# Designs tried in a protein design chat: miniprotein binders against Biotin--protein ligase 1, chloroplastic (HCS1). Part 2

Target 1, 330 residues: Biotin--protein ligase 1, chloroplastic (HCS1), of Arabidopsis thaliana (Mouse-ear cress) (q9sl92)
Amino acid sequence: AMESDASCSLVLCGKSSVETEVAKGLKNKNSLKLPDNTKVSLILESEAKNLVKDDDNSFNLSLFMNSIITHRFGRFLIWSPRLSSTHDVVSHNFSELPVGSVCVTDIQFKGRGRTKNVWESPKGCLMYSFTLEMEDGRVVPLIQYVVSLAVTEAVKDVCDKKGLPYIDVKIKWPNDLYVNGLKVGGILCTSTYRSKKFNVSVGVGLNVDNGQPTTCLNAVLKGMAPESNLLKREEILGAFFHKFEKFFDLFMDQGFKSLEELYYRTWLHSEQRVIVEDKVEDQVVQNVVTIQGLTSSGYLLAVGDDNQMYELHPDGNSFDFFKGLVRRKI

## First folded at step 7 (miniprotein; from B2 with K41W)

Design S13
Fold by ESMFold2, look of step 10:
Structure S13 (fold): chain B 330 residues (1-330), chain A 86 residues (1-86)
Amino acid sequence: as target 1 above (330 residues)
Amino acid sequence: MTIKITFKIEAMKMEIEIEITVSDPEELAEIFRWLLELAEWFGADEVEIEVRVEENGKTYKFTIKVSDPEEALRILEEIIKLIKEL
């Protein structure tokens, strides 16, 4: 058997006195657990001051927290220089942590993603997981679109504020982020259902400064503005929570329709023309539709050559997503 | 009783994974219906669902991997009956 009982340290950081008292309570009770019998040591930010400040490559806790202007999300942070899974930290400890807590690591080596290809982040990736609650299971899948949009808009905002060229991050539906045809990020959602609520944990990986294996945001930026300041993980994460909290409030109040136009401008597949086969009186009729985006329920929205709007639904009989769609007039 | 559901689909040459933890087996039917609706929403070719049940220090594992949503629903209903008899 291999050496059991990996150990890790988790640094706890709160935006205000309320979150700081939560951190103290967690440390005093040693309340956080990880799977696989990992030994956990809880450290307050005040206790880790010199170690964190002396490593320029470490996530800068003060820079991040000074940027936080949100009222719910990102106000309680858990950081470790190296973790097997930021997602396990927030998901296994959901009830102990304030909703909206975020876990960040500099290096993640057993992150979540495709089951045969676990996330393995090089240094310079922004790897984080955070929590939220919702009651309606039908809209839980749409959260990943809200998160994707918040990531792309956060990158745009940081570039704008720093006077940099825009980095055009595109969403490859449903959960991948691309720049110049190369993947730069991905999103993972897991949830716990209890007492008619979904406790949702969202993991995000974004190639900010890693250079390998594909590309990163700073590599693209260097090609566009070689002598400019580079993007920092802390700046993007702060901007992310600002955008996400705004978008989440709109989403929960008005549904995805409130974000729809912005999402479609960022969507890699927008304006795709698709042939849909409809059955009318035992005949197969082919119709051409142009993909416009997503409906509030998360189905594809399309316009026909008749200029009528349709919601596209899978018929369950096809191996090709677009070949198996049946349109329903809206 | 702790029930962990790992849901995986492949759609449009992508893989999507969702993990759900359920503490009450009476809620499983709603969760499985939601997962099958999600698979239909993504237009998945195949659905893989793994259900891990931890009870009294024992672990039970149920795995389905099907391409027919009606067959998936039927199998999941039988899995619920088995879990309730634990």
Scores: ipSAE 0.005, ipTM 0.335, lowest interface PAE 10.2, mean pLDDT 76
Fold by ESMFold2, look of step 8:
Structure S13 (fold): chain B 330 residues (1-330), chain A 86 residues (1-86)
Amino acid sequence: as target 1 above (330 residues)
Amino acid sequence: MTIKITFKIEAMKMEIEIEITVSDPEELAEIFRWLLELAEWFGADEVEIEVRVEENGKTYKFTIKVSDPEEALRILEEIIKLIKEL
């Protein structure tokens, strides 16, 4: 371990007395851990009130908790002004935390992903990770689509309630969020199957009010309505859990089909033409297909010029899934 | 005897890790069938399963790569027989 990154403070906050007693238990037992044996200090929200309230640009714990109307998700919060990964906090402590716990940070400077690409968030970005459980591994990756949809609907809901023009946040399959052709956020999901359940950790980054990249939700809003109220990260996160809990209930009860029409209205890929590469003998042949939706496994469903349906998969070596797509016969 | 199975797969940029611990080698056949079915569902061309066995203070590690499902069960059956001989 590096000595400059040897310690971390986590503030624990509960919606009700039930969650507050959980926070006290965690602190008393010093139950939370991070990778690489980073020293962790647990602080109750009641012990940190003067610290948290003195920074107008820091995540406002009270504003968030007052907004929570959910029964499962977002009721237990872990906050730190700076973390290497909100995802590590919830995933490595999954069994110690109430399911649905959320970790938020003001600044995150490491990413987790398939290739360990560095994802850095400046202050003003909404950076959070939370937990859930699922039982059917075949539909676990579809949770990314449920989360993406809940983010887009949360932004719409906050804009509507504040009398703001809608910001048209679109979904780029499988896990990216876009506004006006520029990336504004992303979703990272991982799971570990243990004790007959998939323990799912969901990480989200959304550029709400950050100076970089040059595009964030408030920058778009200022361009549309210069005198408008600005979006707050706490309001979006509260609206997210409200939408997500409802969508998750529908997803678990009725499958992703219950959300499909809303999802297809929100994503970027309706009637999109894409190039696929087929290998015939020792040659690569390019064909054009038109995206129709999602397959049952969660890959892209497309139709070719032959009017046949195909499932589209990445070639395995590109970070952008739309580079080198291959089609498979359904 | 402690038997730990680890299986990792990626689908649509989501990493899925499966960790199962059993004490009876007879449970392995059903676990392996389930893992192979999941891999087939996501269209995996090749699958890697790690099996770690602890017995009498010794640790044994088996790594299996499966690219042909019809051959997979024979390979897994032989691993089960080896574990029963420990």
Scores: ipSAE 0.708, ipTM 0.883, lowest interface PAE 0.9, mean pLDDT 84
Fold by OpenDDE base, look of step 8:
Structure S13 (fold): chain B 330 residues (1-330), chain A 86 residues (1-86)
Amino acid sequence: as target 1 above (330 residues)
Amino acid sequence: MTIKITFKIEAMKMEIEIEITVSDPEELAEIFRWLLELAEWFGADEVEIEVRVEENGKTYKFTIKVSDPEEALRILEEIIKLIKEL
């Protein structure tokens, strides 16, 4: 059956009266648009009670909204049972949404991966995108690292509060999340400069309960504690915004230096030896370098066997970014 | 006159798009300097800047694609001059 171009339903939820009034305003104006001109149906949370089937697998709006204690992030929620991209919702409607608005979906079917990989997010993944504003363009890419840290700390926070064994989510630079050497998530950020601000759209995908294609957090958890209560997407997302708001404030006030120690404890790359391929006069030269940290711009800082310092840039074309690193002398 | 500048950069697998609209060509020199400083900061190998000018019902499009910052500045100065002559 060709599932018809069914109108995309967006459920609008506000934490307080302020965000609820925004939701009503957006609905009344029908202001939210998708890039593909998909017909959007705006529904208020109060009206959605009949549309949310009590399917145990749908994102629990009330559970999430009750967990939100933040001042700026996650207080305005857009949920859909099925979306092309959460990132498209927040990025194309940035001016209409409160800063810190989040879009969540149960199923993402045209997720913008950077590469031609359509992130089909099957049921059980936490797929969300949210908005923020920044002023200094030089530190805009560092927001990916703040987000990565907030995800890893959110998972630990939920495990701790539930009395679960810790799931050690690690960061693969620049924007991937790993458990036990397997990819469990990723971060996609885009920014558009408007009105003297960088409008940043942050997309996160995390495999919470879908064991495909690699593993998920709950599969790892079951391996450690078979009788344990599983992690919920709503719990992780609530904990994420709490961690993220704190880390974002530290980042804006003190810079990324306030988070570097935690980042280096959380990433995979401490003293990692990597091969960098340089093209010299049509010959591919392989150089071994040791990762030392991050540069001030946020690239990998590495030292060669010659004791020269290098900045390592990801090749946008390489799926395995470690094979496509470009070396620059600094 | 309406002048729209579009600049795209990728840094650490993040796409950054800068879109600025001005009415005065004198503002372009500062904008271009700022864009080039960002490109240098992120170690861009190539800078691509699009300038669209709408004047007297005509649209002019300038695309700058250069690897040398000094060359970029020279080209941008020439573009500013051309825009002032429209």
Scores: ipSAE 0.739, ipTM 0.911, lowest interface PAE 0.4, mean pLDDT 89
Fold by OpenDDE base, look of step 10:
Structure S13 (fold): chain B 330 residues (1-330), chain A 86 residues (1-86)
Amino acid sequence: as target 1 above (330 residues)
Amino acid sequence: MTIKITFKIEAMKMEIEIEITVSDPEELAEIFRWLLELAEWFGADEVEIEVRVEENGKTYKFTIKVSDPEEALRILEEIIKLIKEL
C-alpha cells in the first residue's frame, strides 16, 4: 500500500485585492499549519485554475466567490479536495487568517466530532469551518444557534431563488439539523480566549448531495420534485454567509432575543415533553417537563408539572441527549 | 515572572478554552473571579483551573479542581500568595 505522502493542498482564494494579498503573504511565508504536522502545499486560486480539473463534483470556487457580497464573512476562502478537518485549519491558523475566513473541503476524513468521534464526510456533503471574534463570554455558546438559523434560512433562500419546493430544515437543540426527523447536519463550535477576545471556530456539516449516512437535501428535494434542479454546495454556502452576517450583526447589537422567535419557529422542541432524571437520595427519579424555550445562558428552559421552571443541562455522558438531561431549578 | 492561566468549560456542547498570560500576580484575583463567574453562569458542576508560573528558570504548576465556588476562591487566594512568595 503506497503510503502516499499526500501533501494537503490548500487553495487560497480572496474576494478582493485585500484578501488576495493576504493569500500571497500566507503562501510566501508558508505560514499555514495543521496540528498533525501534515505537509501543507499552499496554492493561489490563480495558479489552481490550471490544476483543478473540471470535476463537476469539486467545490466551484468561482461560483462561490462570485456570490459573496458580505463585508466580513466568507471573503477569504481556503479550499481543499481532501482534508482531515476544516475546523483544524481555521482554529490552528486563527491568528494568520482574516476574521471570517472559511475553509471548505469536498472530503473530510478526520472531522472533529464532539466525542472524539471521527466524522468522515462523504463526497456531496458541505463541510466548512469559519472564524469569528466575540467579546462577551456569556453569549459565546449562543453563536451555535445563530449559525443553525443561518443554515436553515440559507437553504430556504436558495430554494426560493431557484423556485424549488420548501425544504423544512429544523434545529435539534443545541446544534443538529434535521429534515423529516432525520439528521442532515450539525454544527461544532470551539472557542479560545486570547488577547481579550473569544476566538470562535465554527464548523458546519450539511448533507447536500451525499446519500449516506441518513439523507441529504437533494434526496428530499427529488422526493418532492423529481425534475427539479438540485441544490449546490456553493449556493448554500454563499447564502449562509449572507444570512449569517445579518444575524450576527443583529445578535451583536440586540442580543439573541432578536432571533429568538425565528429560533423557536425553526426548532423541534416547542412544547416538547421530555423525561429528566433526578438523583434523589441515591434513587433515580424520572420527571416529565415541558420545554418552553431557552434560558438567558442558552440552555433549555422547561416547566415541570409543579409549575417550577427548570434549566436543562446535558449530561456529558449520555449519547442520547434527551435521556441525559439534568434539571436545575431557576 | 510569567503566569499562564488555562481554564476550560463546556457550555451547550461548545468547548471554551480561556488562556490568559500575566506577569503580575495581583491580576490573578480579578481573572479568577471572572472565570468563576463564567463557570457559574454556565452552571458548571466542577471548575478546573491550571496555573503555570515561570520564574527564575523554574516552572511551577498548580491545578485547581473544585465544585464549590467559595472553596475555589480560597484555594486561588492561597495560590496567589504562594506565587507572590516565589
Scores: ipSAE 0.726, ipTM 0.905, lowest interface PAE 0.4, mean pLDDT 88

## First folded at step 10 (miniprotein; from S13 with M1S K4R K58R K81R K84R)

Design E1
Fold by OpenDDE base, fold request of step 12:
Structure E1 (fold): chain B 330 residues (1-330), chain A 86 residues (1-86)
Amino acid sequence: as target 1 above (330 residues)
Amino acid sequence: STIRITFKIEAMKMEIEIEITVSDPEELAEIFRWLLELAEWFGADEVEIEVRVEENGRTYKFTIKVSDPEEALRILEEIIRLIREL
């Protein structure tokens, strides 16, 4: 079987002269690598004019780059028509990329999912990963909530600007996005502490125009308004970085408390009753608790029927976190 | 000697890997306290810390796997002693 030595093409795009010179430097050094040692071909946006022409469904680099007015996030873009993982691109090359660099692909075929599952993304899915830095390890997991909020608000902003009906994107704790009870997206964050900083890689998948495996934003939109213009991946990604930069600044300056009210308006879990399993000696005792919010560490805060407050921890064994919650008394 | 500490924690489906490199075994105590504080903050039931020492072209690997912070500190003191004897 010919192992297709299919070189992965990475198109490098810079918003300004600064990021464009970074792109040229990376290309000249051939410094970008993949974890699987796949051969990488680096192409500048100015050279890529022939790669983008033949597929009307390819990510429109110019549309995205023209939308970006951020100071830190989304100003350096890596695009590929097909990647194993956008997350692997940004995480493995973290030191070589400007902070806030984004990798986008049209097709992801080895995306990281829950519990070592490979996630395959069909065409029409918005698959991206980007980088950020944090200093306080205690709040690092809260970044996935900031990202979730930024996605939900980005979808609203694009709908508003286009005169479209609002799509009610909700958050399923800790890192899933839902519309009408169906999963439409998810966030994956990883961090590596090096040189006194938490290097955070954020992966996002959002079903924009892919009808499988569940639903997508455009399918929901067509159901509400059949004659409406559809959402574009580029528009959502641009709006995401504008929301995310604002929310990240608020989070770094004021903590997650500044976003908490918006989070509780956007999540699925307000006053939700959940069953938690306590192991008391050799007996499993089921208790019912009511979700009140988040703890300072980012776990679910709940109240028991005894009026005791509890922090709800995942058992680490359950794929659905709500099926494997353990309560800890606060 | 080159000492590499590796700590992994998962919090709310986020994997955090901490990698610290030091030259002095005495720096391990402060690092371990910080790692244990983070583990406690995230309510970890068990802490796993790997210490790798490269000395004279040999690699020594110490794995600490404990549920008690006080036990972790005792094991660390023993590891520091062992590193000094290398």
Scores: ipSAE 0.706, ipTM 0.894, lowest interface PAE 0.5, mean pLDDT 88
Fold by ESMFold2, fold request of step 12:
Structure E1 (fold): chain B 330 residues (1-330), chain A 86 residues (1-86)
Amino acid sequence: as target 1 above (330 residues)
Amino acid sequence: STIRITFKIEAMKMEIEIEITVSDPEELAEIFRWLLELAEWFGADEVEIEVRVEENGRTYKFTIKVSDPEEALRILEEIIRLIREL
């Protein structure tokens, strides 16, 4: 069936005949590439049905596609049991793939490429990347917040539909997802502007059923409802695209303001007091500010003890944005 | 002539790369204004723009990195003037 992780097989799956014809065209032209000299073999789902054994831990293509009710996103899927980067698959092949295509893998490992900013994911992690287009560069980074919200709402929706208790997945600005003080997921977005459009590639990792690194949704669920039916990656991904497509349409039509109230209920930072570092001559002076929300550019909006409004920026010295914040008066 | 502009910015951990190709240097002023407006919108401390010009089998490269948006505009306009004289 699938080739080893030293060479790569990509299984192509379409929701309807339109997407299936695209998959056939891609296979015939052998038109997908990876940046790390990995040999790529394209396989249609129809060719794989008789050869692929059912495996409870492998991503279930038919379960996912049966759940898809979207008009744009998630209708064309690329799957491999192991990849160096789902993000590279969709970003390097953006022009060859339908916009809204998703690449999913069961295991993601450190790649051989020049970039080293790749998330490693064990089996059980929902690791995927998909594409979209935007026209206004000023709001492109806010897509990270729309994606975050779609993930949290998808988890809520699946839990509700399955009669499961509420799992309180929270957003840590700008691109992390948390439950019970532990990271459960993250979002990585990149964009290239060409031909008057921003080609956006969105990568998401969500710890659904993996034993490490920190925690996963099913571990939290088992602690709350020990005999419950567990969450499946396919259900969450289907719900994600349903929520994301609706939120993306609202975002494009009405701006992020249309989503702000829901976002602020979901993030960790409402009224959070944080330390900022100000430079006075050669000395660092610490001040306290209170987070109020987001600025129109997408940075943190805060008020100081002086009742002035500030935009908060990282100082670049830490992977945690909240360590070493620098304020700018608005 | 072929003129390629490359501009990269990072905002909220999201990398945005802008690549524009034009054949007429008269279009550069509008492009540079747009790039500088975007940099200002995200509060960029420095602006780095690469301009590559291919003319008559010869390649010219201009790279500019400035920390002041007003000074960046002056330097970029001077680059436009130099490209016109090629």
Scores: ipSAE 0.696, ipTM 0.867, lowest interface PAE 0.9, mean pLDDT 84
Fold by OpenDDE base, fold request of step 12:
Formats: sequence, structure tokens, C-alpha cells
Structure E1 (fold): chain B 330 residues (1-330), chain A 86 residues (1-86)
Amino acid sequence: as target 1 above (330 residues)
Amino acid sequence: STIRITFKIEAMKMEIEIEITVSDPEELAEIFRWLLELAEWFGADEVEIEVRVEENGRTYKFTIKVSDPEEALRILEEIIRLIREL
């Protein structure tokens, strides 16, 4: 058994000469690090063409990079065939990477989940993380909703361009993606405030081509159109950055209000009745409320049977937020 | 002296870490008001703020953990006083 040198290979790709010179600079300085001190090997795309075997299941760098026409997002790409976490790469190296840099992997073996559980994403998932900057801390959590919308609209855009039936990807608040009542993806965001800006790291996982443990986009597509061409991870990621850049610009210029109508058409929670907890003195009382939308802070807005409006907060103890909601009067 | 403030908040399953470094203790009061306003905006039940002071090769650590913003400001004023006495 060849001891595969436990070095993490990172292939650096630039859309233009600007990003290509950044890639050369990072390689020459060997400046990219992982939080676990794993040995990192930096490879330029031009050098990797001699190393990447034609594995039909690897992320196609050229296909993705040729699709990118964005101004800020997805122009600098880090790819690895196997990585602990794409989120750790972009968050730990935030200051060294251009804003809007993306890290993609074929296999993520220590993905950050909601639980301390190590999630291994199998081959066929689109696993990526990217960076952005924000100034207003009050709206930083709303970026999760902008990302969710961009994923759902990217899948539709790829289906449209390929002449495929639309896959209706829905949003489960705050950060899950569903098809036909089954979870197919999720979003993880973290932020660090430095130098008067919120440095946001956005992680996305989308099951494109692996039918386990729930379903994937291509399994749903085959069920609707058996003879159809399958969705590619590169196509979805390219379409994502085009949708995301547009939605991010609208969000930064006009606020989340510009996206609310599209969000409420895309989410699962229109007029949903949910059980919530009230803190009444030292007693927890369960009540039923009806979801109406989002508050300005990004929590669920709901109406009680008393016609009072409430903001719904997670209790912090429940894995499913809909099982551990506490209502606060607005 | 180097003063580092660290504040962490979780909102809608997003972790936000704020790290600010200042040289003047007088800047702490404005920073703390801003952190408390963010905590209130996200409906935090408790605020935890860490203040680290590096002076003369020694590190001092102060942790504020309070549910009342007014109490947090009183504790901060005391921390600022203690930093000035270092």
C-alpha cells in the first residue's frame, strides 16, 4: 500500500491574470495553512493538468472557470480531491485570499455540521465554501437566506439552460435545502469582525449525484425525465455565483426586502402552524402560532391565536429549530 | 498596552465572532455599547465579553458575563479603571 503522503493538495485557479498572479504569489510564499497543521501542497492549475487523471467524477476546473463571468465572486478557485473542510480553508486563510474566493472539494471528510459529529460527504456532493465582506452586523445572518435563494435559483437556471424539467428546491429555515420533503443540502455561515468589517465564510453542501442518505438532484431528475442529461456540479456552482452576485448586490443596495417575495415563494413555511414555548415566570407553556414571514433581524415572524405578533427564537437545545422555538412579543 | 476585546454571538445558527484591538482604554466604552446593541438586536439573554490586556509582558484577562446591559456597563467602567491602574 503506497503511503499516500498525508499532504492535502490544493490546486489554485485564477479566472484572469490578476487572480493567476495571486495564485503564483500564494504558492511561492506557501502561505495557505490548515487549522490542524496538516501539510499543504500548493499546485497551480497549469501544473495540475499533468497530474489530474481523467477521472470523470473529479470537479472539472476548466468547465467551471469558463462559465464564470462574475466581477467579485468565484474568480479565484481552490480545489482539492479530498479535504477536511472547505470552510476551514477559506476562514483560516481569509486575509490571504481575494474576497469572493471559493474552495471546492470532491470529498469532505471533516465537514462542519450542526453537531460535533464528523460528516463525511460522499462523492457526488457539491461541497464548497467562499468568502465575502459585510459592514452592518445587524444584517449579517440574512446572508444565509441570500445564499439559499441563490442555490435554489441556480438549480432552476441550469435546468432551464439544459431544457430539463425544473427541480423545485425549497428552503427550510434558517439554512436547509429540501426537495420533495427530503433534505438535499445545507448552508453554514461564520463571521469574524476585523478591521471594521465582518469577514463572512459561507459553506454550502448540495447533494447533486449521490442518492444516499436521502436523495439527490439527479435522482429527482431521473424520476421526472429518465433519458435526460444529468446536472453537473460545475454548472450549478457557476450558476450559483451569477445568481449570488446579483442577489448580494440587491441585498446591499436595497436590503433583504428586495428578496423577501422570492424567499417566501421558495421557503416551506407559508402559513405554517408551529408549537412554540412561552417563558411565563418559572413555567414553560406551549402555544400554537402561524408563521407569517421574517423579522428585520431574520427570525421567524408569527401570529398567535391572540392576534399578537411574535418573533420566534430557537431555544438553543433542539437540533430541529421547529421543535424548540420560543416566542417573544414584538 | 494592547487591549483585545472578544465577543461571540450566535444568531440563526450563524456564529459571529467580534475581535477588536485598541491601545486606549477609553475606546472600550464605545465598543461595549455597540456590542450590547448587537446583543439586544439579536435578542441575546446573556452577554459574554472577554477583555485581554497585554502590558509589560504580562497578560490580564477579564470576563464579563451578564444578562443586564446596565450591569455590563458598570463592570466595564470598573475594568477600565483597573486597566488604567496597571
Scores: ipSAE 0.702, ipTM 0.893, lowest interface PAE 0.5, mean pLDDT 88
Fold by ESMFold2, fold request of step 12:
Structure E1 (fold): chain B 330 residues (1-330), chain A 86 residues (1-86)
Amino acid sequence: as target 1 above (330 residues)
Amino acid sequence: STIRITFKIEAMKMEIEIEITVSDPEELAEIFRWLLELAEWFGADEVEIEVRVEENGRTYKFTIKVSDPEEALRILEEIIRLIREL
């Protein structure tokens, strides 16, 4: 016999009475949908006793909401202990949810990779997706860099406030996060333009307390200070929205240039020499260029030994963008 | 008639989908110039734009796949003329 259809419970939580009234309206209308014919049950936080466990491994809704001081982002939360995709929840329901709503899960068993492969997030990973709006399509992909920066600054802020050792989270262009040469997180953004606005959905995975597949922030912290207090997913997410809202306001008001200095201090690529593939009369020749920063469109800016400036593009054939880079003379 | 334009692009591994619905074919030219400028901004080698027209319960589909933005605009002018004759 074939396996029965999956079902899904989504717990809705608001920061204030305004968001709580939105949650009640969504439940009454049964307005949220998932793409795979999954049956959805909407549950208010006040009704969620059976989904709240005594253990400390579940995302703590009240701890997160107590930390929120933002005016737009993170004020409406959707949680489930297990989901196929937090990204699908916010993207397929964009128009029904307040802009800035966040979906969090403890376990995600499906996700979008660079090749759209299927995977499962381990327990202890901070998995979330949230929404925003933009109007200028030319700068929409730069949102990935703003999000990356907000994650790295959030980790620094939580460590600093708790008196913990410095954890140097770095950005690997365009959407990966690294510590000590190992990947600890990634960012995935999608956008749909409707009604003269880009509806942007942002997904983030950050290895906070999961020992696999590579490393996590708490493993690094234990190595530096074995008896220290550990990082909690709720603290990092709260700090993320505080940093993100500030950076997003700067980005929208002044462009990415307002964030570039901090970004270049945080990424891995300053003065990095990389190999590019040139086509000369249908031959492929390898050359070396030096990364200088980002172009206005958000690709890598580099200089060659000929002192010419180039924009670097991936060739589309590799999981790693730095394999098979091609250059375009500016 | 209802005219729906769909354009998809990926830039720096971010998927961007643009869907615009209009009732007046005179609006298509500026929409397509905007889409072509966006594609050029991100360095696209080819542009794919889908136009769907619904007229009297029937659906007509036009797909533009070109590498030259000026040629794409010329093809668009022909598509607008054909839509007016529906």
Scores: ipSAE 0.699, ipTM 0.872, lowest interface PAE 1.0, mean pLDDT 84

